# VHH binders against Profilin-1 (pfn-1): the designs that were tried, part 35

Target 1, 132 residues: Profilin-1 (pfn-1), of Caenorhabditis elegans (q9xw16)
Amino acid sequence: MSGWNAYIDTMTAAAPSIKRCAIVGAADGSVWARTEADNVFKASEEELKTFVALFNDVTQVPAKGADIEGVHYVVPRTEESLIFGKKENTGFFAVKTKSAVLIAVYEGPNEVAAQVRKAVESMQTYLNNAGY
Key: E = the ipSAE of ESMFold2; O = the ipSAE of OpenDDE; V2 = 0.75 times the mean of E and O plus 0.25 times the DockQ between their complexes.

## First folded at step 8 (VHH)

Design i5 (from u43 with T98V I102T; framework vhh_7pa5_2; at its last look DockQ between E and O 0.35; V2 from the best seeds 0.00; counts 0 for: pae O 2.7 > 2, SAP .703 > .668)
Fold by OpenDDE, look of step 8:
Structure i5 (fold): chain B 132 residues (1-132), chain A 124 residues (1-124)
Amino acid sequence: as target 1 above (132 residues)
Amino acid sequence: QVQLVESGGGMVQPGGSLRLSCAASGFTFSSYAMSWVRRAPGKGPEWVSTISGSGGSTSYADSVKGRFTISRDNAKNTLYLQMNSLKPEDTALYYCAVGGPTPPPLPDSEYDYWGQGTQVTVSS
Protein backbone atom coordinates (compact mmCIF):
# COMPACT_ATOMS: atom_id res chain seq x y z
CA MET B 1 0.00 0.00 0.00
CA SER B 2 2.78 2.39 0.88
CA GLY B 3 4.53 4.26 -1.87
CA TRP B 4 7.74 3.76 0.06
CA ASN B 5 7.76 0.21 -1.26
CA ALA B 6 8.97 1.61 -4.54
CA TYR B 7 12.08 2.84 -2.80
CA ILE B 8 12.58 -0.56 -1.23
CA ASP B 9 12.35 -2.12 -4.66
CA THR B 10 14.79 0.40 -6.07
CA MET B 11 17.40 -0.30 -3.41
CA THR B 12 16.93 -4.05 -3.57
CA ALA B 13 17.34 -4.02 -7.33
CA ALA B 14 20.47 -1.89 -7.19
CA ALA B 15 22.70 -4.91 -6.55
CA PRO B 16 22.20 -8.66 -6.45
CA SER B 17 23.99 -8.80 -3.13
CA ILE B 18 21.33 -6.66 -1.46
CA LYS B 19 18.87 -9.07 0.08
CA ARG B 20 16.63 -7.03 2.33
CA CYS B 21 15.96 -3.37 2.90
CA ALA B 22 13.99 -1.16 5.23
CA ILE B 23 13.05 2.46 5.49
CA VAL B 24 12.29 3.56 9.02
CA GLY B 25 11.66 6.75 10.91
CA ALA B 26 14.84 8.26 12.24
CA ALA B 27 13.15 9.47 15.40
CA ASP B 28 11.45 6.29 16.55
CA GLY B 29 12.38 3.43 14.24
CA SER B 30 8.85 3.09 12.93
CA VAL B 31 8.72 1.06 9.76
CA TRP B 32 7.77 3.01 6.66
CA ALA B 33 8.53 0.13 4.33
CA ARG B 34 10.45 -3.11 4.30
CA THR B 35 11.31 -6.01 2.07
CA GLU B 36 8.53 -8.56 2.16
CA ALA B 37 7.54 -11.80 0.42
CA ASP B 38 10.28 -14.43 0.23
CA ASN B 39 13.00 -12.47 1.95
CA VAL B 40 11.32 -10.44 4.66
CA PHE B 41 13.19 -7.83 6.65
CA LYS B 42 12.61 -9.21 10.12
CA ALA B 43 13.80 -6.59 12.55
CA SER B 44 11.31 -5.88 15.32
CA GLU B 45 10.03 -2.44 16.14
CA GLU B 46 11.88 -2.49 19.42
CA GLU B 47 15.09 -3.45 17.72
CA LEU B 48 14.70 -0.72 15.14
CA LYS B 49 14.02 1.84 17.81
CA THR B 50 17.30 0.90 19.40
CA PHE B 51 19.09 0.86 16.09
CA VAL B 52 18.07 4.31 14.92
CA ALA B 53 19.06 5.69 18.30
CA LEU B 54 22.63 4.70 17.46
CA PHE B 55 22.76 7.71 15.18
CA ASN B 56 22.45 9.97 18.20
CA ASP B 57 26.07 9.15 18.96
CA VAL B 58 27.72 7.18 16.22
CA THR B 59 31.13 7.41 17.86
CA GLN B 60 30.19 4.74 20.38
CA VAL B 61 28.85 2.24 17.89
CA PRO B 62 32.17 0.65 16.83
CA ALA B 63 32.86 -0.30 20.42
CA LYS B 64 29.64 -2.23 20.85
CA GLY B 65 28.52 -3.15 17.34
CA ALA B 66 24.98 -3.14 16.04
CA ASP B 67 22.11 -5.59 15.93
CA ILE B 68 19.76 -6.05 13.01
CA GLU B 69 17.26 -8.88 12.66
CA GLY B 70 18.70 -10.52 15.74
CA VAL B 71 22.15 -10.64 14.19
CA HIS B 72 25.10 -8.92 15.79
CA TYR B 73 27.42 -7.11 13.42
CA VAL B 74 30.86 -5.71 13.95
CA VAL B 75 30.98 -2.04 13.09
CA PRO B 76 34.48 -1.11 11.96
CA ARG B 77 33.79 2.60 11.85
CA THR B 78 31.00 5.12 11.52
CA GLU B 79 30.28 8.41 9.91
CA GLU B 80 27.86 11.09 10.98
CA SER B 81 25.04 9.67 8.92
CA LEU B 82 26.38 6.23 8.13
CA ILE B 83 26.59 3.01 10.10
CA PHE B 84 27.74 -0.18 8.48
CA GLY B 85 28.42 -3.59 9.87
CA LYS B 86 29.98 -6.87 8.90
CA LYS B 87 29.56 -10.49 9.84
CA GLU B 88 31.38 -13.08 7.79
CA ASN B 89 30.09 -12.76 4.23
CA THR B 90 27.15 -10.60 5.27
CA GLY B 91 26.72 -7.01 6.27
CA PHE B 92 24.53 -3.97 6.32
CA PHE B 93 24.62 -0.33 5.40
CA ALA B 94 22.44 2.16 7.18
CA VAL B 95 22.26 5.81 6.24
CA LYS B 96 20.35 8.59 7.88
CA THR B 97 18.37 11.21 6.03
CA LYS B 98 16.65 14.22 7.52
CA SER B 99 13.81 12.09 8.79
CA ALA B 100 14.55 8.47 7.92
CA VAL B 101 17.06 5.68 8.19
CA LEU B 102 17.64 3.51 5.15
CA ILE B 103 18.91 0.01 5.83
CA ALA B 104 20.25 -2.51 3.35
CA VAL B 105 21.32 -6.00 4.35
CA TYR B 106 23.62 -7.73 1.89
CA GLU B 107 25.39 -11.03 1.34
CA GLY B 108 28.67 -11.39 -0.43
CA PRO B 109 32.37 -10.75 -0.25
CA ASN B 110 33.83 -7.42 0.78
CA GLU B 111 34.02 -6.41 -2.86
CA VAL B 112 30.25 -5.98 -3.06
CA ALA B 113 30.15 -3.53 -0.18
CA ALA B 114 30.99 -0.56 -2.34
CA GLN B 115 28.00 -1.17 -4.56
CA VAL B 116 25.68 -1.55 -1.60
CA ARG B 117 26.93 1.66 -0.08
CA LYS B 118 26.44 3.49 -3.34
CA ALA B 119 22.86 2.27 -3.54
CA VAL B 120 21.85 3.49 -0.10
CA GLU B 121 23.76 6.74 -0.37
CA SER B 122 22.17 7.51 -3.70
CA MET B 123 18.78 7.07 -2.12
CA GLN B 124 19.92 9.12 0.85
CA THR B 125 20.86 12.01 -1.43
CA TYR B 126 17.60 11.80 -3.33
CA LEU B 127 15.48 11.83 -0.19
CA ASN B 128 17.48 14.59 1.44
CA ASN B 129 17.03 16.78 -1.61
CA ALA B 130 13.33 16.10 -1.43
CA GLY B 131 13.24 17.18 2.20
CA TYR B 132 12.94 13.74 3.75
CA GLN A 1 -12.85 2.31 -0.75
CA VAL A 2 -10.39 4.34 1.26
CA GLN A 3 -11.69 7.82 2.02
CA LEU A 4 -9.79 10.60 3.76
CA VAL A 5 -11.39 13.96 4.42
CA GLU A 6 -9.32 16.74 5.93
CA SER A 7 -10.79 19.75 7.72
CA GLY A 8 -9.91 22.50 10.15
CA GLY A 9 -7.77 24.66 7.95
CA GLY A 10 -8.04 28.41 7.73
CA MET A 11 -6.22 31.69 7.96
CA VAL A 12 -4.40 32.68 11.13
CA GLN A 13 -1.83 35.22 12.18
CA PRO A 14 1.72 34.23 13.01
CA GLY A 15 1.86 32.67 16.44
CA GLY A 16 -1.69 31.42 16.13
CA SER A 17 -3.02 27.91 16.38
CA LEU A 18 -5.12 25.53 14.32
CA ARG A 19 -6.36 22.01 14.79
CA LEU A 20 -6.74 19.85 11.73
CA SER A 21 -8.88 16.75 11.51
CA CYS A 22 -8.92 13.86 9.10
CA ALA A 23 -11.94 11.59 8.92
CA ALA A 24 -11.00 8.17 7.64
CA SER A 25 -13.16 5.38 6.25
CA GLY A 26 -12.96 2.32 4.07
CA PHE A 27 -10.27 0.50 6.06
CA THR A 28 -9.45 -0.68 9.56
CA PHE A 29 -8.19 2.63 10.84
CA SER A 30 -6.44 1.39 13.98
CA SER A 31 -4.38 -1.10 11.99
CA TYR A 32 -2.48 1.55 10.09
CA ALA A 33 -0.11 4.33 10.85
CA MET A 34 -1.30 7.72 9.68
CA SER A 35 0.63 10.74 8.48
CA TRP A 36 0.25 14.40 7.76
CA VAL A 37 1.87 15.85 4.67
CA ARG A 38 1.83 19.39 3.37
CA ARG A 39 2.44 21.08 0.05
CA ALA A 40 3.37 24.72 -0.13
CA PRO A 41 2.92 26.66 -3.34
CA GLY A 42 5.68 25.91 -5.78
CA LYS A 43 7.20 23.27 -3.52
CA GLY A 44 7.07 19.51 -3.38
CA PRO A 45 5.31 17.54 -0.69
CA GLU A 46 6.80 17.75 2.77
CA TRP A 47 6.28 15.13 5.43
CA VAL A 48 5.01 16.64 8.65
CA SER A 49 4.20 13.90 11.15
CA THR A 50 3.34 10.23 11.62
CA ILE A 51 1.54 8.32 14.34
CA SER A 52 1.42 4.57 14.77
CA GLY A 53 -1.81 2.62 14.57
CA SER A 54 -2.15 2.38 18.31
CA GLY A 55 -1.06 5.95 18.82
CA GLY A 56 1.82 4.84 20.99
CA SER A 57 4.51 6.20 18.72
CA THR A 58 4.83 9.56 17.00
CA SER A 59 7.40 11.26 14.82
CA TYR A 60 7.81 14.76 13.45
CA ALA A 61 9.73 16.68 10.86
CA ASP A 62 12.34 18.96 12.36
CA SER A 63 10.52 21.96 10.94
CA VAL A 64 7.47 21.35 13.11
CA LYS A 65 8.90 19.56 16.12
CA GLY A 66 7.86 21.16 19.36
CA ARG A 67 5.04 23.09 17.70
CA PHE A 68 2.83 20.42 16.15
CA THR A 69 1.23 17.43 17.83
CA ILE A 70 -0.24 14.49 16.01
CA SER A 71 -2.91 12.37 17.65
CA ARG A 72 -5.72 10.02 16.78
CA ASP A 73 -9.03 8.72 18.03
CA ASN A 74 -9.44 5.20 16.78
CA ALA A 75 -12.98 5.00 18.07
CA LYS A 76 -13.88 7.88 15.79
CA ASN A 77 -11.58 6.93 12.92
CA THR A 78 -10.12 10.41 13.10
CA LEU A 79 -6.59 11.77 12.84
CA TYR A 80 -5.66 15.13 14.33
CA LEU A 81 -2.90 17.69 13.99
CA GLN A 82 -2.62 20.37 16.62
CA MET A 83 -0.59 23.23 15.19
CA ASN A 84 0.73 25.84 17.60
CA SER A 85 3.07 28.76 17.14
CA LEU A 86 2.28 28.85 13.47
CA LYS A 87 4.67 30.56 11.08
CA PRO A 88 4.22 31.95 7.59
CA GLU A 89 6.36 29.09 6.28
CA ASP A 90 3.71 26.69 7.56
CA THR A 91 1.36 27.96 4.88
CA ALA A 92 0.41 24.98 2.77
CA LEU A 93 -2.24 22.54 1.76
CA TYR A 94 -2.28 19.86 4.43
CA TYR A 95 -3.10 16.23 3.62
CA CYS A 96 -3.59 13.16 5.71
CA ALA A 97 -2.32 9.86 4.39
CA VAL A 98 -2.49 6.20 5.30
CA GLY A 99 0.79 4.75 6.42
CA GLY A 100 4.09 6.35 7.07
CA PRO A 101 5.29 9.61 5.60
CA THR A 102 4.27 10.16 2.02
CA PRO A 103 7.30 9.51 -0.12
CA PRO A 104 8.47 11.92 -2.75
CA PRO A 105 7.66 10.76 -6.23
CA LEU A 106 10.21 8.75 -8.09
CA PRO A 107 10.98 10.01 -11.58
CA ASP A 108 8.64 7.44 -13.11
CA SER A 109 6.06 7.29 -10.34
CA GLU A 110 3.39 9.35 -8.70
CA TYR A 111 2.00 8.89 -5.23
CA ASP A 112 -1.48 10.08 -4.41
CA TYR A 113 -2.61 8.39 -1.20
CA TRP A 114 -3.93 11.65 0.14
CA GLY A 115 -7.26 13.24 0.82
CA GLN A 116 -8.41 16.45 -0.78
CA GLY A 117 -6.41 18.51 1.67
CA THR A 118 -7.21 21.47 3.88
CA GLN A 119 -5.64 24.89 3.34
CA VAL A 120 -3.65 26.50 6.11
CA THR A 121 -2.58 30.10 5.61
CA VAL A 122 -0.42 31.91 8.11
CA SER A 123 -0.22 35.62 7.39
CA SER A 124 -0.16 38.88 9.28
Scores: ipSAE 0.059, ipTM 0.407, lowest interface PAE 2.7, mean pLDDT 89
Fold by ESMFold2, look of step 8:
Structure i5 (fold): chain B 132 residues (1-132), chain A 124 residues (1-124)
Amino acid sequence: as target 1 above (132 residues)
Amino acid sequence: QVQLVESGGGMVQPGGSLRLSCAASGFTFSSYAMSWVRRAPGKGPEWVSTISGSGGSTSYADSVKGRFTISRDNAKNTLYLQMNSLKPEDTALYYCAVGGPTPPPLPDSEYDYWGQGTQVTVSS
């Protein structure tokens, strides 16, 4: 499909609790790659455009929360290039690079969250080092 | 299975125009950004342009900005590249690709799809 599918596969292999993920353009939220078929990442372009814009000022995000796939998440923590969202037994990590945002939605207890974060940050670091 | 078929290439003199097409099947075309990439003889791939799934957002490499226009028709599952003011340095094999600009390769990654492409030759 695209060379970005390799990044999807690497993240899902590293953190099996990831149920859906996507790589989108940082400027416009356009979908470059996503999980497909039985685990399709179902977010509209409008929703993703709003979502990536949260990185313009991450300090405001905990007060607002974040929407992905029509689900509203509480955002207990942000860092300059990372947003963590939580709802019940699900959550997400999103990380920003120069040109992209990597989004991973996981299910499971909180002890798997570190695994998910490590998986997305590993790809973030690789992309940052390559100028992406 | 994803299939991408490029067409519309040919020979043209400098200053001329061509319109490339890419017929897509095997996936939800309107859900994905699409890109044009080109390979000149003896060179690696060079990103040319990207368009969002809806067509509402576009971007271009500096070398083609103002001369090339990317567009799509989601009803026909077709991507286009209008190429104006062509120069000899635009001579290349042009490919369409699913997604944004071609990423850095991963050591253990799956093989990427590269179709046959469509040849654009600009010479006097």
Scores: ipSAE 0.632, ipTM 0.840, lowest interface PAE 1.4, mean pLDDT 89
ESMFold2 (binder alone), look of step 8: mean pLDDT 79; pTM 0.797

Design j1 (from w16 with D108G; framework vhh_6fv0_2; also named wa19; at its last look DockQ between E and O 0.05; V2 from the best seeds 0.00; counts 0 for: pae O 8.1 > 2, unsure alone 63.2 < 65, placed apart)
Fold by OpenDDE, look of step 8:
Structure j1 (fold): chain B 132 residues (1-132), chain A 126 residues (1-126)
Amino acid sequence: as target 1 above (132 residues)
Amino acid sequence: QVQLQESGGGLVQPGGSLRLSCAASGFTFSTYDMYWVRQAPEKGLEWVSTISYSGSNTYYKDSVKGRFTVSRDNAKNTLYLQMNSLKPEDAAQYYCAKDYDILTGYYGSSPEFDYRGQGTQVTVSS
């Protein structure tokens, strides 16, 4: 789905701290688009399948954490359509749309987290309004 | 220990102005999105405004847009709310609020906060 690459670019460009992004199917974790080239989003579809399933019951995620690209993140809390994690100077934000999960992996000080969240949530809103 | 102390409230006539301040301590102020919320008598807590950690982004409740301005001075660990053209419906206890975690900052309304101060009373009456 080449059209989804544009959204990857948009999210990646939203903040310098955002290093890798992915758009995956909410139902099965299939990759619709992902960051490539020098900063490839490395999560396998098998891992992503497990990840997107977390949205089926987000309440348990903080107790277990979340894994992306083979990295284990602490998840301080969750929201119905939001899972975020942190590990030292890295983290991720994942938001669920009607049919997709948007993932942004970032690197930088804690201060950048708000910008990353805004980027993915903005895309979330856009895609939801578009029916995705 | 996290501390938030609001000030600047008072009694004003409709159309008047107030400037609220919030002194923050006990945490790295510059890394958190900050919120103004208010509670009128017999009403629930109501989101008023959000300002991003850097101050680059501001968000407002629709009913206060164009009248209220949120700002912050990270060097002084202080949050501000300039309230102009005050209306009777703006009367409330106003609180400065901090979210749970740096990661949990929300651009827009947020019903839950980790900390908020004791508040400052704003009364609007002719």
Scores: ipSAE 0.010, ipTM 0.295, lowest interface PAE 8.1, mean pLDDT 88
Fold by ESMFold2-Fast, scan of step 9:
Structure j1 (fold): chain B 132 residues (1-132), chain A 126 residues (1-126)
Amino acid sequence: as target 1 above (132 residues)
Amino acid sequence: QVQLQESGGGLVQPGGSLRLSCAASGFTFSTYDMYWVRQAPEKGLEWVSTISYSGSNTYYKDSVKGRFTVSRDNAKNTLYLQMNSLKPEDAAQYYCAKDYDILTGYYGSSPEFDYRGQGTQVTVSS
């Protein structure tokens, strides 16, 4: 966790429409860093463990959707290392690296969603290149 | 086509103020988060500030916090940067952008579409 908050700060600076986000362990969903205070990422340990396990077979996710912070999101499609969902004017992007899953919950139109996706995928690339 | 036109730069003494403007066209301005970036001589592009599409959230590079204020007027498709207490280290060409990858220092995910304007020069000198 020590130092990981700097990456949260970097993502939110690049895409300020991110409302809440976290970096969690890919194997167990353990929180490495997350937004705090008024923007605290509220997912339980059990929910995060369930969520990261979705990356074991992303092809099943669009049929079921995904739950983050007790909110059920419709997942229109997935890619091997990407799950994203939408619920009205809110949504999320989650990407898997070698050791981590990055989750960003945002609010806004499709243009904002594209910027959030870019920020999350840039962090994914950075962490993969750093061996995480 | 996407166009961004910066203005408002100039020469000021340390401690002075400037207000930069960016006129945007060719896209639905009110649905994009916007950025201010700068480039000093012989340096790469550096992120300065972001503002959310609605104007509700703003973020700043640590060295400019408390001195710079970003704002926007969605009715006029215009982005602003109010710069107070300017320091010599703030001297740079300032650009507005609708896309910036801060993690890699890369600017522009699609140069043909999300390119920056010509910029506006800020010089801080006695």
Scores: ipSAE 0.302, ipTM 0.631, lowest interface PAE 3.0, mean pLDDT 85
Fold by ESMFold2, look of step 8:
Structure j1 (fold): chain B 132 residues (1-132), chain A 126 residues (1-126)
Amino acid sequence: as target 1 above (132 residues)
Amino acid sequence: QVQLQESGGGLVQPGGSLRLSCAASGFTFSTYDMYWVRQAPEKGLEWVSTISYSGSNTYYKDSVKGRFTVSRDNAKNTLYLQMNSLKPEDAAQYYCAKDYDILTGYYGSSPEFDYRGQGTQVTVSS
């Protein structure tokens, strides 16, 4: 029963092609935990607030794309609690839980994107079941 | 068909070293993250180490950090685990895995493999 940063460690170990990730509050984008040191997740307070608000209506996101860490991504498809962004050989998966948004930025071939999605969805399910 | 073949286990004294290998075939090895897991007698599966598809990111269970090193050779389709300073608690059957859901093993009650080999036995005397 580690703190919130233990969930960051577990996601990156589950999908090691994740370059950076964060757990942020779903209401305001406040950072609960993120990758640090050489792999600091660098998104501004304003950017995160805008980003988590995308989950208020995910159906509008594919038309506009999404920004995270100052990078603009194409959003090919969304689900009620999932946004997938893609740019060249990089991308992100973001999922919403009851209280939080999990964001994972990865780099690599399409096979690792599936592993990244599996890791973030597994954590989403775990946190929802725990009441978060 | 995906096949994984572990080797390199054996009997060592505490403080000794072993180098495990995992030969992979039937898939594009260089595009998959890979995992080492182990199982001691009468116990469940335990995650040991993860390495990204390129080898640039590695992760370890806390109890083996600093003693074990995971690596891969994508030209030879081979995964490795160098185990140094072995302790009796490290004795187990070791398996390599493809697409292992570490979250099920770490935060769940029942880890699941997609594919694994027969394993290789590591025994640490006394």
Scores: ipSAE 0.083, ipTM 0.521, lowest interface PAE 6.3, mean pLDDT 85
ESMFold2 (binder alone), look of step 8: mean pLDDT 77; pTM 0.782

Design j2 (from w16 with L103F; framework vhh_6fv0_2; at its last look DockQ between E and O 0.02; V2 from the best seeds 0.00; counts 0 for: pae O 9.0 > 2, unsure alone 63.2 < 65, placed apart)
Fold by OpenDDE, look of step 8:
Structure j2 (fold): chain B 132 residues (1-132), chain A 126 residues (1-126)
Amino acid sequence: as target 1 above (132 residues)
Amino acid sequence: QVQLQESGGGLVQPGGSLRLSCAASGFTFSTYDMYWVRQAPEKGLEWVSTISYSGSNTYYKDSVKGRFTVSRDNAKNTLYLQMNSLKPEDAAQYYCAKDYDIFTGYYDSSPEFDYRGQGTQVTVSS
């Protein structure tokens, strides 16, 4: 197991609503670490390659949405290094670091979104400070 | 009636500081997340910062992280934005906003939903 798995565990443990996480290369969507075992992060690298490319122009993402794990999410809006999606009682937050994209998939009402965002952004800050 | 009134804007030199305030009334301020947004000339409205209803969580646009600090005083029904190390690209009309729903697409500038004040102008120029 790589050292990146520890960060997966940290994000997943941040809130019960967070079900699956992934850390992938920002350049190519290569998987550095992901949730495994009972609740595996299922996105393919092909899909992730497409996903991370969304950060090249986040302003266009709301118009087309985003796909993760074969699920299409509505993306109400984006931030400079943040893409978040919503589908029924599920959603995701994805943040970009210097070299990675952190993805957290969550289940629950809209009220849990703040906790999920906090978790991924905290990790974002940490990794950025670490040079990643 | 929901009322928001921004203040504290002005003209500063690059590297300067301003502290914006937003006086809120007409709703239970302490139960709502609050937002700062800004609009520069010929640009769209952009999100700047969010603070949770309790003040426990804060979020920032990447370009303002480390320079801006959002805070609130629920006893005074007031939202604040401390802006340090101001840059020319920070120049804009700044608004505080209520009940900004990121999942429904209800922006404060939406025709269907306008929970923001008249704004306060921030100008950054040498």
Scores: ipSAE 0.008, ipTM 0.237, lowest interface PAE 9.0, mean pLDDT 87
Fold by ESMFold2, look of step 8:
Structure j2 (fold): chain B 132 residues (1-132), chain A 126 residues (1-126)
Amino acid sequence: as target 1 above (132 residues)
Amino acid sequence: QVQLQESGGGLVQPGGSLRLSCAASGFTFSTYDMYWVRQAPEKGLEWVSTISYSGSNTYYKDSVKGRFTVSRDNAKNTLYLQMNSLKPEDAAQYYCAKDYDIFTGYYDSSPEFDYRGQGTQVTVSS
C-alpha cells in the first residue's frame, strides 16, 4: 500500500465496525484521505475545520458535544489527544497526531467501540512516530 | 474464563486446502470483531484476516487475499478460516484472537486476555 488511502484501508481492516473514516489536517481540517464510494465520509471542510479546533481544549468538549457529517454526538469522554462521541448505536473516535486528526465513525455495541478506539490510537502512534 | 481454542491444522501439500476452527467460550462472542494471526519460526506475529462482530465485513492481508476466507457462526461461537491454494510461506502456527493490534503486530496485553491457547500448526510440504 502507498499514499494516505492505504492508512484508511488499514484502519478499516483493524476495526471492521468502522463505517466511515478520514485523515484530516490538524490545523485546518483539510481531507488527506477518507472512505469513499457507498461509504463516503461526508463532512464538509468547514465542519472539519470546526471539529479539529476542538483539540485546542478538549476539556470543553463534553459540555458542548461534537458534530460530524451533520450529526450531533454526546461526548462522554475526552483525553488530551482523543475525543469519543456517541449517538444511539453509533459513535466516533477521533485522535490527534502531530499533523493530523484521525476520525473513525462506527456502528455497534460497546465491545466494538473499544476495538475502534484501539485501532485509531495505534494509527495515531504510528503516524506520530513517522513524523506526522 | 475466556478461552479460544484453535483446531484443524495439519500437513498439506502445496496447492492444498485446510479449514481452521476457533471455538470461543467465556465471553459474548457475537459482540467482538475477530482476527486470525500466524507466527512462523523466528518471526513475529503476522496479521492474516479480520471479520466484524456480525460477520458482514472481512479483510485480508494482501498475500492471502483470494485464497483465504474468514467466516463466523455466532450461534455456535465459532470462527473459521478456509485456506485454499496453500503455499510453503503459509506454514505457521495459527491463532484466533478477539483483541489484536494490527498496527503493532501484537496482542493487547490486557489481563482479561491471558488465556492464550496453543494455536494450530499448518505445515506445507516442500
Scores: ipSAE 0.057, ipTM 0.517, lowest interface PAE 6.7, mean pLDDT 84
ESMFold2 (binder alone), look of step 8: mean pLDDT 78; pTM 0.788

Design j3 (from w16 with T104E G105Q; framework vhh_6fv0_2; at its last look DockQ between E and O 0.78; V2 from the best seeds 0.00; counts 0 for: pae E 4.7 > 2, unsure alone 62.4 < 65)
Fold by OpenDDE, look of step 8:
Structure j3 (fold): chain B 132 residues (1-132), chain A 126 residues (1-126)
Amino acid sequence: as target 1 above (132 residues)
Amino acid sequence: QVQLQESGGGLVQPGGSLRLSCAASGFTFSTYDMYWVRQAPEKGLEWVSTISYSGSNTYYKDSVKGRFTVSRDNAKNTLYLQMNSLKPEDAAQYYCAKDYDILEQYYDSSPEFDYRGQGTQVTVSS
């Protein structure tokens, strides 16, 4: 396992309502680590390339939504380094670090979304401080 | 008002077992992921275990894997921690929480959480 797998494990432990998550290159969407086994993160690198490019202009994302693993999510709003979406009882949080994008897909009531966001943003902070 | 009340702590010998409980009120317990954390003497707060809102996913600190089991009864608004094969290094004040950042300790001076109980003391000694 790559060193990045440890961060996947940490995020899932921090927010167990995360179903799948991935760490990808911010520049090209290349997969550095992802959940596997029963919760395989299934987004293709082509899809991820498109996804990470959304961070080039996040202001446009709410108008068109975002796709993860072939699922279309409504994006209520964005921040400079944060894109999040919702679909029924599922959603995702994606945050951009210096060199990576962290993506977490979650399932559950709205209350767990706040916990998922906290976990992802905490990882964002950690990685940024570490230079990644 | 959010209330969390831990119980079940006590004094046990190495290799012994305890079952901790956390009674929750003042919020919709069944819609929150829950955490067990602990603080040993002269040590900082550390994460022990997490369980998803439905109980379908559980995670553990490496040092307690295979010995501790987290569970919950949403109908009773209660969180549990079964602790088997207890070791002296498990001795600590144990807390349940619905808001805990397990990563914060790596970039902040002290982990913070919004809600926890008074805790329950676990002592392991021969």
Scores: ipSAE 0.831, ipTM 0.913, lowest interface PAE 0.6, mean pLDDT 93
Fold by ESMFold2, look of step 8:
Structure j3 (fold): chain B 132 residues (1-132), chain A 126 residues (1-126)
Amino acid sequence: as target 1 above (132 residues)
Amino acid sequence: QVQLQESGGGLVQPGGSLRLSCAASGFTFSTYDMYWVRQAPEKGLEWVSTISYSGSNTYYKDSVKGRFTVSRDNAKNTLYLQMNSLKPEDAAQYYCAKDYDILEQYYDSSPEFDYRGQGTQVTVSS
């Protein structure tokens, strides 16, 4: 588990406007690692189980949006392994790997959102290539 | 066209201090996270520090924590790196960047880091 915390640290250093993030199991939403302390990622196990199940059919997500940390986001875009949620000046990117879902919640303008997406997708690629 | 100009490097004795500057133009500086990276002779690029677009969040490579401080002045489109307690192993060409893939070392086929500036040389000698 300590190794998974290093991936959290890497994503936040790569995109410092990430406020909170987590790595959760793709099958059940179990938390493998998350930001802690003042930046605790505070989604419940039940909420995460519902959230990761959105990847079973991402094409239906824009119609209903997504909830994480008790916050409802509109979802303007999805791709096979990516969900982008937006609410006012905040948003999230979530990507699915072979075994996990990476979730990053950020604040900032569209330029920052692009940097967050790049950081999360780079980690997605790395984990997939590593067999996760 | 994006332009980055690093300055403030020089020759310093171990334990000394330097302040690097990075003048930015050709993009809206205040809406981008920014990065400091460095390269010693015959070594790869090494991430040093990251600062968020607003300046609220900063991150550092473990070996420089407590000695280096990144900051920015969005009104002047300028990024800074205050380097204190310099060690011989800090000697390198230092670059600022607006786009850096911190995982680049794990992907041989990854795009090169786009730092675009000439860099500024830091030399630490007794």
Scores: ipSAE 0.234, ipTM 0.628, lowest interface PAE 4.7, mean pLDDT 86
ESMFold2 (binder alone), look of step 8: mean pLDDT 77; pTM 0.772

Design j4 (from w16 with S30R; framework vhh_6fv0_2; at its last look DockQ between E and O 0.01; V2 from the best seeds 0.00; counts 0 for: pae O 6.9 > 2, unsure alone 62.4 < 65, placed apart)
Fold by ESMFold2, look of step 8:
Structure j4 (fold): chain B 132 residues (1-132), chain A 126 residues (1-126)
Amino acid sequence: as target 1 above (132 residues)
Amino acid sequence: QVQLQESGGGLVQPGGSLRLSCAASGFTFRTYDMYWVRQAPEKGLEWVSTISYSGSNTYYKDSVKGRFTVSRDNAKNTLYLQMNSLKPEDAAQYYCAKDYDILTGYYDSSPEFDYRGQGTQVTVSS
């Protein structure tokens, strides 16, 4: 679990436009680690449970959007294990591994969104290869 | 057409200081997060510091925290690294990078990056 906090630190250092992020259980949205203190990732248990369930069929998500931290995002695209949400100059990338969902909320232009996606997908690959 | 040019390296004594610069052209510098990385003999590429596109967020490898300061001037398309209290362990070729995956390097994999400059050599005499 303290190792999970190190992964939060690694993602934010890799993509400094990430404002908040979390690693949550894919089955129930339970929080394994998240940004804390001045950058608390503040999604509720019920919101996270609903959010991770979107990965049961990502093809339905663009029609309805997604909510995280009480904010509604338009979802312009999804992939089997990735949801991208956008609202004005903010957005999120969420990716699913075997056991977890990684969520990163960022602010900035499209160029930083691409950098955020790269960081989250690299962590996704690492955790999948480690069996998570 | 992306061009990154590092400068400001040199030979210093332990405890000395250097200020590296990275001149950027061929892309919209102010909308990209930027990175400093270094390569010492036999150590591979190592992430050093990250700065967000606006300059509002900075991050450092633990071994350089408190000694190095990354900054940027978006009006001049220039990235900087102020290196104080230099140690022999800091000797390396230093590069600025536009796209760098430090997650790969963190988990004992070779870092992968999209664009970097030619680098500038930092040598610490003893």
Scores: ipSAE 0.180, ipTM 0.588, lowest interface PAE 4.9, mean pLDDT 85
Fold by OpenDDE, look of step 8:
Structure j4 (fold): chain B 132 residues (1-132), chain A 126 residues (1-126)
Amino acid sequence: as target 1 above (132 residues)
Amino acid sequence: QVQLQESGGGLVQPGGSLRLSCAASGFTFRTYDMYWVRQAPEKGLEWVSTISYSGSNTYYKDSVKGRFTVSRDNAKNTLYLQMNSLKPEDAAQYYCAKDYDILTGYYDSSPEFDYRGQGTQVTVSS
């Protein structure tokens, strides 16, 4: 177990709606850590490579959506270091740090989205301050 | 009923300025993050700027940083976008939209900025 697994656990524990998380390299989508066991984060490295590249121009993402774990999500909007998507009662939040992309996949009503965002952005801030 | 009404668009020369306004009603404006999006002809919607519910945090598309300034007056239920040094590539229909309510945590369920007005047209031409 790498030290990055602790951050996965922290994000996953932030809210019951958060089901799976991943920390990947911002440059290449390489998996640094991911949720295992009952709710395995299943995105392939090829998919993640494509996903992290979306941060090169986030303004184009709403027009095309985003794919995670073979699921296509509608992306209502983006921010410079934030991509989030929705599909029925599921969604994801992805934030970019200096060197990583943090991804949280959640299930639940729309009301849980704010809590999920807060969780990943909190981790984003922490990792940025740590130099990652 | 949620209502958003954009205004302030027009025709300007490159290097000119415009100030867009968005009048909001039908929801608790002061508890929502707000954002501006735009759509140029034959292009998809693109994000331009976001401002937090309190106005404390602002975010911008890279290409508009230093030129555009988002602000809000919660007492007037109004969102603003000051656009300076306008470029031809800024020409688009501009819309305002609401994000989520910080009190309830309710997040916009619309897939593509459904909570937006009719927009206001910005044209940049010499």
Scores: ipSAE 0.017, ipTM 0.289, lowest interface PAE 6.9, mean pLDDT 88
ESMFold2 (binder alone), look of step 8: mean pLDDT 77; pTM 0.789

